# VH-VL binders against b1a7s3r263to410: the designs that were tried, part 13

Target 1, 148 residues: b1a7s3r263to410
Amino acid sequence: VTIVYDTMHYSTQKMAHEIAEGIMAEGYDVEMFFLHEDERSEIVKSILDSKAIAIGAPTINDEPYPSIGDLMYYLKGLRFERTGIKRKAVTFGSMGGKGGTPASLGKDLGEYGFDVVDTCEVYYVPDEEENKACFKLGQKLVEEAKKI
Short names: E, the ipSAE of ESMFold2; O, the ipSAE of OpenDDE; V2, 0.75 times the mean of E and O plus 0.25 times the DockQ between their complexes.

## First folded at step 3 (VH-VL; framework fv_ponezumab)

Design a5 (at its last look DockQ between E and O 0.70; V2 from the best seeds 0.00; counts 0 for: pae O 7.0 > 2)
Fold by ESMFold2, look of step 3:
Structure a5 (fold): chain C 148 residues (1-148), chain A 117 residues (1-117), chain B 112 residues (1-112)
Amino acid sequence: as target 1 above (148 residues)
Amino acid sequence: QVQLVQSGAEVKKPGASVKVSCKASGYTFTSYYIHWVRQAPGQGLEWMGRINPSGGSTKYAPRLQDRVTMTRDTSTSTVYMELSSLRSEDTAVYYCARGYYGYFDYWGQGTTVTVSS
Amino acid sequence: DVVMTQSPLSLPVTLGQPASISCKSSQSLVYSDGNTYLNWFQQRPGQSPRRLIYKVSNRDSGVPDRFSGSGSGTDFTLKISRVEAEDVGVYYCMQGTHWPYTFGQGTRLEIK
């Protein structure tokens, strides 16, 4: 499973970690990428090799996060619906205002050929229950991916 | 508690190689990059490169890219930095640090590498 | 490479007085995500560096309120409102926006 995130807040990193722990608890390996530091070609290769992905970004002053936008545009061009497998996806993120980035990303991924099984968005820092929800989100992603 | 523990001091001759280890504990090893930064005696800090322990991908400072190699072993939560073709100007304290975006929140204790002829 | 230029390089200061350190970059540090990855580190004698400020003005956990960061674009400042004895050390600015990451030359703060 491939986890890709880009964040202005430690909260999104925390969410990615909890999702990864949920995936690993189900016995699957995780590749984690951070858009600022990792090359887009490596991220896309990992996604192509995966049955499931998690994509996360925070909402910046109620506007979309630009770095994720570049990745999403690239994924659109790859036409994942043409691979014969509808890969599973979740989206996640943290917000300090209006929010909505996980839902917007989920809609776009659906158009690109992914089956978006859930989203998770928190205000600022996830509390204990929100951490558990992220862990369960990782488990759910694996359970859905096994159906392929 | 997050810890980065580095291997001990090394004395090397010019032309040799050195391999410094950095063992991480107290956090999920693959969730953070490990950066290497060195500091020559009485000098400032120089960023050498970083490794993503999750996939093993690396990015090196252009001045060092021909001589530096970073690897990791996820089973031991350890990152290695190897610097080859050592020169006297490579004498420095070498630090590993956890983070991204210059977010170096935890640092190793440093490893002194002395290159003398 | 982005050149980070600090001034002054040596800063003797009287206890309880303010201190100000300038950092200037050769290139804008605003990243495509809208953030400015300008950080400040403190290195006390004989110790590893410690992060003080990230993203221009955010204090790290456990950093006293007397430390503040400001600036934009290419000009940045670290201020200590009232210098204490424990503040002795070398202060570095660092940019994480452009590859490769680069540090300023360091500013040695000492008590006179």
Scores: ipSAE 0.059, ipTM 0.670, lowest interface PAE 7.0, mean pLDDT 82
Fold by OpenDDE, look of step 3:
Structure a5 (fold): chain C 148 residues (1-148), chain A 117 residues (1-117), chain B 112 residues (1-112)
Amino acid sequence: as target 1 above (148 residues)
Amino acid sequence: QVQLVQSGAEVKKPGASVKVSCKASGYTFTSYYIHWVRQAPGQGLEWMGRINPSGGSTKYAPRLQDRVTMTRDTSTSTVYMELSSLRSEDTAVYYCARGYYGYFDYWGQGTTVTVSS
Amino acid sequence: DVVMTQSPLSLPVTLGQPASISCKSSQSLVYSDGNTYLNWFQQRPGQSPRRLIYKVSNRDSGVPDRFSGSGSGTDFTLKISRVEAEDVGVYYCMQGTHWPYTFGQGTRLEIK
């Protein structure tokens, strides 16, 4: 399972962590990438080798964090619908206002050939319950991935 | 609590290789990068590179690209930094540090590597 | 590589007095996401570096409020409102925006 995220105030990273923990709790390996640190080529390679992905980014100015746009644009061009595998996906992110990033990313991923199974969005810093929700999101992703 | 524990001091001859270990604990090992930074005696800090324990991807400083190799063992939560073709100027304290949001929030205690003939 | 230039390199300070360290980068440290990845580290004698400030002005947990970071673009400052004996050591700025990451030369803070 590949997790890719960016973060602005560390909340989305916390979410990514919880998602990862959920995935690992189910006995699956996680490759986690932080957009600021990792190269797109490696991220894409991981995605291509994964049956499931989690994409996360905070909301800024009512849009997904800009850095995720580069990756999404690249993924669009790869035409995953032609791979013969409908990869499972979840999206997540934090927001300080209207939000909508997870839904936006999910919509795009769906168009790219992914099966978006669920999302997780939190307002500002995730509380304990929200972190748990992210954990469960990871578990759900694995459960869906097992169907492939 | 987060802790990075490094291997002991090393004394090497020029041309040899050194492999320093950094064992991580107190957090999910694969969730954070590990960076390596060295400090020559009486000098400043120099970034050497980083490894993503999740997947093992690395990024090295250009000046060390050909001599440095970073690896990880997820089963032991340990990262390794190997520096080959050692020179006297490689004498330094070598630090591992946990990368968090592109920063170094926790550091190891350092490993002294001395290169002398 | 991005060159980080600190000033001064030596900073003798009287106990209780304020201190200020400048860090200038050879190019903007504003990342494409709008964040500025400028860090400040403290290294006490015989110890490993310790992060004090991240993203220009955010204090790490446990860092006294007498430490503050400011700046933007290419010009950054670390301030200590009241220097204490435990503040003796070398301070480094570091940019984490551009590869490879680079540090300033370090500023040695000493008590007069």
Scores: ipSAE 0.016, ipTM 0.651, lowest interface PAE 7.0, mean pLDDT 92
ESMFold2 (binder alone), look of step 3: mean pLDDT 93; pTM 0.929

Design a6 (at its last look DockQ between E and O 0.85; V2 from the best seeds 0.00; counts 0 for: pae E 8.2 > 2)
Fold by ESMFold2, look of step 3:
Structure a6 (fold): chain C 148 residues (1-148), chain A 117 residues (1-117), chain B 112 residues (1-112)
Amino acid sequence: as target 1 above (148 residues)
Amino acid sequence: QVQLVQSGAEVKKPGASVKVSCKASGYTFTSYYIHWVRQAPGQGLEWMGRINPSGGSTKYAPRLQDRVTMTRDTSTSTVYMELSSLRSEDTAVYYCARDYGSYFDYWGQGTTVTVSS
Amino acid sequence: DVVMTQSPLSLPVTLGQPASISCKSSQSLVYSYGNTYLNWFQQRPGQSPRRLIYKVSNRDSGVPDRFSGSGSGTDFTLKISRVEAEDVGVYYCMQGTHWPYTFGQGTRLEIK
């Protein structure tokens, strides 16, 4: 499973870690990428080799965080629907206002050929229950990916 | 509880290679990058490169890219840094350091590599 | 490469007095949407570096509140409000915004 995120705040990074823990609790390996440090080509290669992905970004000024937009544009061009396997996806993020970034990312991924299973969005910093929800999101992603 | 434990000191001749290990514990190994930073005697710090243990991808400082190789073993939670074609200027303490977007929150104890002709 | 220039390089300070270390970068360290990857590290004699401050002004857990970081763009400052004996060592700034990552040359803090 491939997790890609960018963040202005610790919250999205924390959510990514909790999702990864949920995936690994189910016995699967996780490849994690932080957009500031990793190359787009390496990220997309990992996605191509995966049956499941998680993509996250915070909502900035009630708009989707632009750094993820470059990745999403690249994914659009790869025509994932042509593989004959609809990969599973989840989206996640933190918000300081209206929110909606996970839903927007999920809609885009669906148009790109992914089966978006669920989303997870928190206000500012995830609390204890929200951390558990992210962990369970990782478990759910694996459960759905096993159906492929 | 986070620990990065490095292999012991090494003495090498010019032209040889050295492989330094960094064993991680107390956290999920594949969730954090490992960087290598070296410090020549009496000098400052020089970033050498980093590895993403998730998938094994690497980035190396341009001055070292032809001589450095970083690998990892997820089953032992260990990162390796190998420096080849050693020169006297490679004499330094080599550190591994953990990172996930805020850079180098935990450091290994350092491994002294001495290259003597 | 981004050059990180620290001043002073040697800083003798009387116990209990303030200390200030400057770090200037040759390029802006602002990454997209406000992330500025400027860190401060302390290296005590014979020890590995220890992070004090990350992303300009965020103090690590367990770092005394007498340490503070500030600055923006290309100009950054580490301040110690009251120097204690345990603060002896070399202080490095480091940038993680631009490839390759680079450190300042270090500031040696000593007690007079």
Scores: ipSAE 0.019, ipTM 0.657, lowest interface PAE 8.2, mean pLDDT 83
Fold by OpenDDE, look of step 3:
Structure a6 (fold): chain C 148 residues (1-148), chain A 117 residues (1-117), chain B 112 residues (1-112)
Amino acid sequence: as target 1 above (148 residues)
Amino acid sequence: QVQLVQSGAEVKKPGASVKVSCKASGYTFTSYYIHWVRQAPGQGLEWMGRINPSGGSTKYAPRLQDRVTMTRDTSTSTVYMELSSLRSEDTAVYYCARDYGSYFDYWGQGTTVTVSS
Amino acid sequence: DVVMTQSPLSLPVTLGQPASISCKSSQSLVYSYGNTYLNWFQQRPGQSPRRLIYKVSNRDSGVPDRFSGSGSGTDFTLKISRVEAEDVGVYYCMQGTHWPYTFGQGTRLEIK
């Protein structure tokens, strides 16, 4: 499973961590990438080798954080819908206002050939319950991935 | 608690290689990058590179690109830094440091590497 | 490479007095939308570096509130409101915005 995220105030990062823990709790390996420090080529390679992905970014100016756009644009070009494999996906992110990033990313991933199974969004810093929800999101992703 | 425990001091001859280990504990090993930073005697800090324990991807300082290799063993939660073609100027204390968002929050105790003929 | 320039390099301070260290980068450290990966580290004699400040102004847990970081773009400052004996050591700024990551020269804080 590949997790890719960016973060502005580290809330989305915390979410990514919880998702990862959920995935690992189910006995699956996780490759986690932080867009600020990792190269797109490595991320894409991991995605291609994964049955499931988690994409996360905060919301800014009512849009997904711009850095995720680069990756999404690349994924679009790869035409996953033509691979014959419907990879599972979840999206997540933090927001400081209206939000909508997870839904937006999910919509795009769906168009790109992914099966978006669920999402997680938090307002500012995730609380204990929200962290647990992210953990469960990871577990759910694995459950769906097992069906592939 | 989070700990990074490094291997012991090394004494090497010029031209040799050294491999320093950094064992991580107290946290999920694959969730945090590990960076290597060295410090020559009486000098400042120099960034050498980083490895993502999740997948093993690396990023090296350009000046060390051809001589440094970073690897990890997930089964032992250990990161390794190997420096080849050692020179006297490679004499330094080598640190591993944990990072999760471009801020090094935990450091190893350091490993002294001495290169002398 | 981004050059980090600290000043002063030597900082003798009287106990209880304030201290200030400047760090200037050769180019902007702004990554995106205010994310500026400028960190401050403290290295006490014979010890490993310790993170004090991350992203310009955020104190690490356990760091006394007498330490503060500020700045933007290319100009950054670490301030100690009241220097204590335990503050003796070398302080480094570090940028984590551009590859390769780079450190300042270090500022040695000593007690007069």
Scores: ipSAE 0.274, ipTM 0.797, lowest interface PAE 2.1, mean pLDDT 92
ESMFold2 (binder alone), look of step 3: mean pLDDT 93; pTM 0.941

Design a7 (at its last look DockQ between E and O 0.69; V2 from the best seeds 0.00; counts 0 for: pae E 7.0 > 2)
Fold by ESMFold2, look of step 3:
Structure a7 (fold): chain C 148 residues (1-148), chain A 117 residues (1-117), chain B 112 residues (1-112)
Amino acid sequence: as target 1 above (148 residues)
Amino acid sequence: QVQLVQSGAEVKKPGASVKVSCKASGYTFTSYYIHWVRQAPGQGLEWMGRINPSGGSTKYAPRLQDRVTMTRDTSTSTVYMELSSLRSEDTAVYYCARDYGSYFDYWGQGTTVTVSS
Amino acid sequence: DVVMTQSPLSLPVTLGQPASISCKSSQSLVYSDGNTYLNWFQQRPGQSPRRLIYKVSNRDSGVPDRFSGSGSGTDFTLKISRVEAEDVGVYYCMQGTRWPYTFGQGTRLEIK
């Protein structure tokens, strides 16, 4: 499973970690990518080799950051709907305002050929219950991916 | 508890190579980058490069890219940094540092490498 | 490479008094994701560096609230509201916005 996030906000990073722990609790490998640190070609290669992905970004002014937009544009061009495999996806993020980025990213991924099974968004910092929800989101993603 | 434990001090001659290890514990090794930073005696800090343990991808400072190689072994949660064609200017303390998304939240204890004739 | 310039390079301070360290970058440190990757590290004599502040103003866990960071764009400041004996050491700013990552020259904080 491939986890990609586009920010170093503590809350979004913590959510990505909890999702990864949920995936690994099911016995599956996780590749983690920071958009700031990794090249898009490496990220896309990992996604192509995966049955499931998790994409995270914070919400500011109801628009995702430009770096995640660049990745999403690239994914659109790869025509995942033509691979014959409808890969599973979740989206996640933290917000300081109205939110909505995980839902928007999920809609886009659906159009690109992914089966978006859930989204998770928290306000500022995830509390203990929200951390558990992220862990369970990782478990859910694996369970859905097994259905492929 | 996160720990980064580095290999011991090294004394090398000019032209040799050195390989320093950094063993991680207390966290999910493949979820975090490891960077290397060095500090010559009485001088500041110099970023050398980093490795993504999930796939082994590396990125090196341009000044060092011809001489530095970083690798990892996921089965032992260990990152290695090898510096070749050593020169006296490479005498420094070498640190590994973890990147949790906001850079270098945990540091190794440092490994002193001395290059002398 | 982005040049990080610290001022002063040597900072003698009386115990209990405030201290302020400036860090200026040769280029804007705002990245395309909206974050500003400017960190502050403390290195006590004989020890590894320790992160104090990340992304301009976020204090790391276990860092006293007398430390604060501020700034934007190319101009950044680390402040210590009341210097204590344990604060002796060298302070570095670092940028993580552009490859290669670079550090300031360091500011040596000493008790008068």
Scores: ipSAE 0.049, ipTM 0.686, lowest interface PAE 7.0, mean pLDDT 84
Fold by OpenDDE, look of step 3:
Structure a7 (fold): chain C 148 residues (1-148), chain A 117 residues (1-117), chain B 112 residues (1-112)
Amino acid sequence: as target 1 above (148 residues)
Amino acid sequence: QVQLVQSGAEVKKPGASVKVSCKASGYTFTSYYIHWVRQAPGQGLEWMGRINPSGGSTKYAPRLQDRVTMTRDTSTSTVYMELSSLRSEDTAVYYCARDYGSYFDYWGQGTTVTVSS
Amino acid sequence: DVVMTQSPLSLPVTLGQPASISCKSSQSLVYSDGNTYLNWFQQRPGQSPRRLIYKVSNRDSGVPDRFSGSGSGTDFTLKISRVEAEDVGVYYCMQGTRWPYTFGQGTRLEIK
């Protein structure tokens, strides 16, 4: 499972962590990438080798965090629907206002050939309950991935 | 609590290799990058590179690209930094540091590597 | 490589007085995501570096509020409102915006 995220105030990062824990709790390996640190080529390679992905970014100015746009644009061009498998996906992110990034990313991923199974969005800093929700999101992703 | 514990001091001859370890604890090892930074005696800090314990991808300083190798063992939550073809100017304290999205929030205690003939 | 230039390199300060350290980068440290990955580190004698400030102006947990970071683009400043004895050490700025990451030369803060 590949997790890719960016973060502004570390909330989305915390979410990514919880998602990862959920995935690992189910006995699956996780490759986690932070967009600021990792190269797109490595991320894409991991995605291509994964049956499931989690993509996360915060909302800024009512849009997904800009850095995720580069990756999404690349994924669009790869035409995952042509790979022969329908990868499972979840999206997540924090927001300080209207939000909508997870939904936006999910919509795009769906168009790119992914099966978006669920999303997780939190306002500002995730509380304990929201962290648990993210954990469960990871578990759900694995459960869906097992169907492939 | 988060801790990075490094291996002990090393004394090496020129041309040899040194492998320093950094054992992480108190957090999910694979969730955060580890950087290596060194400091020659009386000098400043120099970034050497980083490794993603999740997957093992690395990024090295160009200056050290041909001599440095970073690896990890997820089973022991340990990152390794190997520097080959050692020179006297490689004498330094070597630090590992955790990256929490803003880089270097926790540091190891440092490992002194002395290169002398 | 991005060159980080600190000034001054030596900073003698009287206890209780303010201190200011400048860090200038050879190019903008604004990343494509809009963040500026400029950090400040403190290294006390015989100790490992300790992060004080991240992303220009955010204090790490446990860092006294007498430390503050500011700046934008290529010009950054670390300020200590009231220097204390425990503040003796070398301070480094570091950019994490572009590869390779680079540090300033360090500023040695001493008590007069």
Scores: ipSAE 0.176, ipTM 0.768, lowest interface PAE 2.7, mean pLDDT 93
ESMFold2 (binder alone), look of step 3: mean pLDDT 94; pTM 0.945

Design a8 (at its last look DockQ between E and O 0.05; V2 from the best seeds 0.00; counts 0 for: pae E 14.7 > 2, off the site)
Fold by OpenDDE, look of step 3:
Structure a8 (fold): chain C 148 residues (1-148), chain A 118 residues (1-118), chain B 112 residues (1-112)
Amino acid sequence: as target 1 above (148 residues)
Amino acid sequence: QVQLVQSGAEVKKPGASVKVSCKASGYTFTSYYIHWVRQAPGQGLEWMGRINPSGGSTKYAPRLQDRVTMTRDTSTSTVYMELSSLRSEDTAVYYCARGYLHGYFDYWGQGTTVTVSS
Amino acid sequence: DVVMTQSPLSLPVTLGQPASISCKSSQSLVYSDGNTYLNWFQQRPGQSPRRLIYKVSNRDSGVPDRFSGSGSGTDFTLKISRVEAEDVGVYYCMQGTHWPYTFGQGTRLEIK
C-alpha cells in the first residue's frame, strides 16, 4: 500500500501516519511518501506496484495543495485503467475553511481508473475521534484491496 | 529546539511495575512517533516499541508484548512507558526517541535508569 | 528477527588515523519503497545515543563530514576519515526495515 501526502501545518501528516497504522494493523506494509521530500519517480513506481493507495493533501484557497496537483497530473497520464487492475484508493486531508480536497482528489482518481472507497477530511487539527477514523480508513483500504 | 525530557531514576523490586515518562517540546508533539529503547549495563541497545501520539496506536517488540504498555497525554506532550512484572534483567537505562514509520531516532531523551533488585 | 552483526567489536585507533566499522544484516534491508533503512548511532561515554547516519549514507545535521556511511543490501560500513578524541564511544548500526527494529552489538572506539 502506498501513502502519499503533503502538509502545511502537519495535520495531514498526522492523518497519513494514522492511516499507516491502520494498514499495518492489518498486516500489510506501507510505503509512505512526503511530497515535500520525496521524488515523484519513486512515488509513481510505488503506486504502480501497489493495489491500494492513500492520497492526502491540505486545502488552500479552496483547492488542493499545489504539490499534489503535480502528482495527480502525472497519474492522469499513466492511464491506470489500462493496467488490468482497478486499484483501491482513499483520500484524506485537513482544511481550515471550506475544504473539499479529499473529494476533489477522489473524483480525479476515479477518472484515472482507481476505485475510491472512502475519504477523510478534518478541520485544522484532527481530534481523537478523527484520528481513529483515519486509522479505520487505513483498515478499510486494506480490506478492499484484499478483494483484488 | 527539539527536546525530550525523561523522568528520574527508578528503583523497583522484582514483580513490580515501572512507569517512565518522556516529555516532548520544540516540535509538534502529535506529528512524530515516540520510540523506546533500553540499554542494560554494559550492553547494547534494544528496541522496545513505539507509540503514535496522534492516535495512540502502539507497536511493541514481541519479547515485551505482554509486559509493556505505552500511552500518551497530548495535553502535556508526554509519552509514558510502563513495564510490568519486572525482572533483574530489566535493569537498564531506558530512552525515548523521536521517530517516524521506519524509525528515524533523530532526537533522544537523556535516559532513565531503572534498577530492579530484591 | 533480523540479526545485525558489527565488526570489530573493539576498535583501537590512533588519533588522526581512519577507522572503519562493518555492519552486516541477516537479510536485505531494502524496503519495498526502495529505501534502505540503515542507521548509525554514536554513543559517547555517559551520553544518550546520537544518530549520525540515516538511510545508509545521509549525515545528520551537525555531523562532521569525517563520518560517512556506505553499503547496500546486507553489507554496510561506517567510516571515519580522521579520528578525533571526541569520537571515542560506542557505535551502533540499526535496521528500521523489518519488525522488530534491531541494533548491532556495538563497536567500541578507543584511542590508542
Scores: ipSAE 0.021, ipTM 0.673, lowest interface PAE 4.6, mean pLDDT 92
Fold by ESMFold2, look of step 3:
Parts: structure tokens; C-alpha cells; sequence
Structure a8 (fold): chain C 148 residues (1-148), chain A 118 residues (1-118), chain B 112 residues (1-112)
């Protein structure tokens, strides 16, 4: 399972960690990538080798995709719908305003050939309830991926 | 800045069809869904369906799915809603609205009045 | 379909006084991601609807802070702390959690 997220926001990093813990609690390995620190080619290779992904980014100035646009463009070009496997995906992020990045990101991933099974967006910093929801999201992602 | 501009009013007879356009500007057209919502005179709002301009996928309200068709033209940033087999109860103002997977409807068109009368 | 029930349907209010509109859904609006997709719209006479509040309590930019939304699960409230003349119109709640999306019947806010 591959998790990629924007490292510029502590709330998004917290969510990614909780999702990873949920996946590992189900007995599966996680490869985690920090969008601005890791090579794009290595991230894409991990995604190609995975049945499930989680992608996260914050909403910046109520605009979606500021830090993920290059990756999403690359994923669009790879035509995952032609692989014959509809990989499972979740999207997540934090917001300080109108939000909507996880939903918009999920829309695009669905058009790129992923089965987006859930989204998770929190206001600013996740509280304890929201941390539990992220953990459960990781478990759900594995549950859905096993159906492939 | 974000703007949705709809085509003009229509008068139709029962059994005809109507096609309403919604032209988007001020944002990246393919980044958001366009939803359609109608409002009969003096009544509330009814969601009709939505289209993803990226790829053209649609989802329609079950009551209307056999009569409604939504399409888009990315070169003109325009969405179309066609309603066929018109009845008098289809008389309404038809709105397009920008949104996401769960609605949201943050920007609305000005509305298009469709009148179905004998 | 999820039924959205608003009360009151007609709400005459004196300028400067508070107003409160209730919206109740026939099913929980909490989605599997933990979010609650309940929105509020204002429709002024002869105009298109405008979104005021999204995801229960988030105000759109340009919406005065005298508007607030609250609630959870199936019960939601829109409050206006001090009604002004420009607030006249019909207010709708809308749920985006369950397909198909549905609206409340509307609450007509009038100045006495």
C-alpha cells in the first residue's frame, strides 16, 4: 500500500500516520512518500506496484492541488484504467477554509482509473475522533483492496 | 470571477424536449462537477443530476434518469442539460451549479425558465 | 430518498432580532469519511440560490458572521444573530451525504 502526501502541513502528516497505522494493524506494509522530499519517479513506481493508495494534500487558499498537480498530471498520463485492475484509493487532507481538496482529488483519481472508496477532510488539526477515523480509513482501504 | 451563464428562456409543448446550456468561466472547467437543480413555480429545489466535465461521466436523479441527458464541450467550457418527453410539471427554473462529489453548489447560474404548456 | 424537513416554513422577524431555522433529516448525514454534508442556501426574491454554510458550520467567504450553522447527525440549525433587511428570502438546507441529494422545503424569512 502506498501513501503519498504533502509534507507542508502538520495536520496532513498526522492523518497520513494514522492511516498508515490502520493499514499496518491489518498486517500489510506501507510505503510512505513525502511529496516535496521524495522523487516523483519513485512514488509512481510504488503506486504501480500497489493495489491501493492514499493521497493527501491540504487546501491552500481554498484552491485544490497546489502541491500535487505535477503528480496528478503524471498519473493521468499513465492510463491506469488500461491495466485491467481498478486500484483502490482514498484521499485525505486538512482545511482552514472552504475545503474540498479530498473530494476534488478523488474525482480526478476516479477518472484516472482508481476506485476511490472514501475521503477524509478535517478542519485544521485532527482531534481524537478524527484520528480514529483516519485509522479506520486505513483499515477500510485494506479491506477494499483485498477484494481485488 | 467564477461565472456560470445559462441560455435563455424556453416555451415548449408537452412531449417536446429542451436543451439548456451553462457556460463556465473564471476557473478550470474540468476541475469541478456541474450539477443541475430545478425549481417549479412557488416551490422548492430538486436536484436533477451532475456531470464531470473531465471525461463526461454523469449521475442522474432516479426519477429523471430516463428523460435527462447531460453533456459537455470542453472547448467552449459549456455543459448542456436536455430533458425529453416534457410534461406540464416540468415547468420550472433550471439552474446549473458548480460543485463536488457531495454537492456543495458554491456558484450558481442565473437560471433558465422553461415553460411547458399546451 | 432522504427527507429534509425544515421548520418553521414562514418566519417573520423584527429587524435586529435573532432568527433560528431548524432542519431535520430522515437519516444521519454523517458520511463514511466522518464528514457531515449539510449545506445552507439563501434565495433572495427573483434570484438564484447562494450558498451560506457548507459542511454544517463553515461560512462561505463574504457571508456575515451573524450567520452560523450547527448540529450533527440528523438535527441542524441555521441562526442569524441580528436580522437585517438584506436577509429576507427563502433559506434551504440540503444534504449531500446520500444519493440523490435532497433539499428542505424552504423557510421564508420576512421582516415584520
Amino acid sequence: as target 1 above (148 residues)
Amino acid sequence: QVQLVQSGAEVKKPGASVKVSCKASGYTFTSYYIHWVRQAPGQGLEWMGRINPSGGSTKYAPRLQDRVTMTRDTSTSTVYMELSSLRSEDTAVYYCARGYLHGYFDYWGQGTTVTVSS
Amino acid sequence: DVVMTQSPLSLPVTLGQPASISCKSSQSLVYSDGNTYLNWFQQRPGQSPRRLIYKVSNRDSGVPDRFSGSGSGTDFTLKISRVEAEDVGVYYCMQGTHWPYTFGQGTRLEIK
Scores: ipSAE 0.006, ipTM 0.504, lowest interface PAE 14.7, mean pLDDT 81
ESMFold2 (binder alone), look of step 3: mean pLDDT 94; pTM 0.944

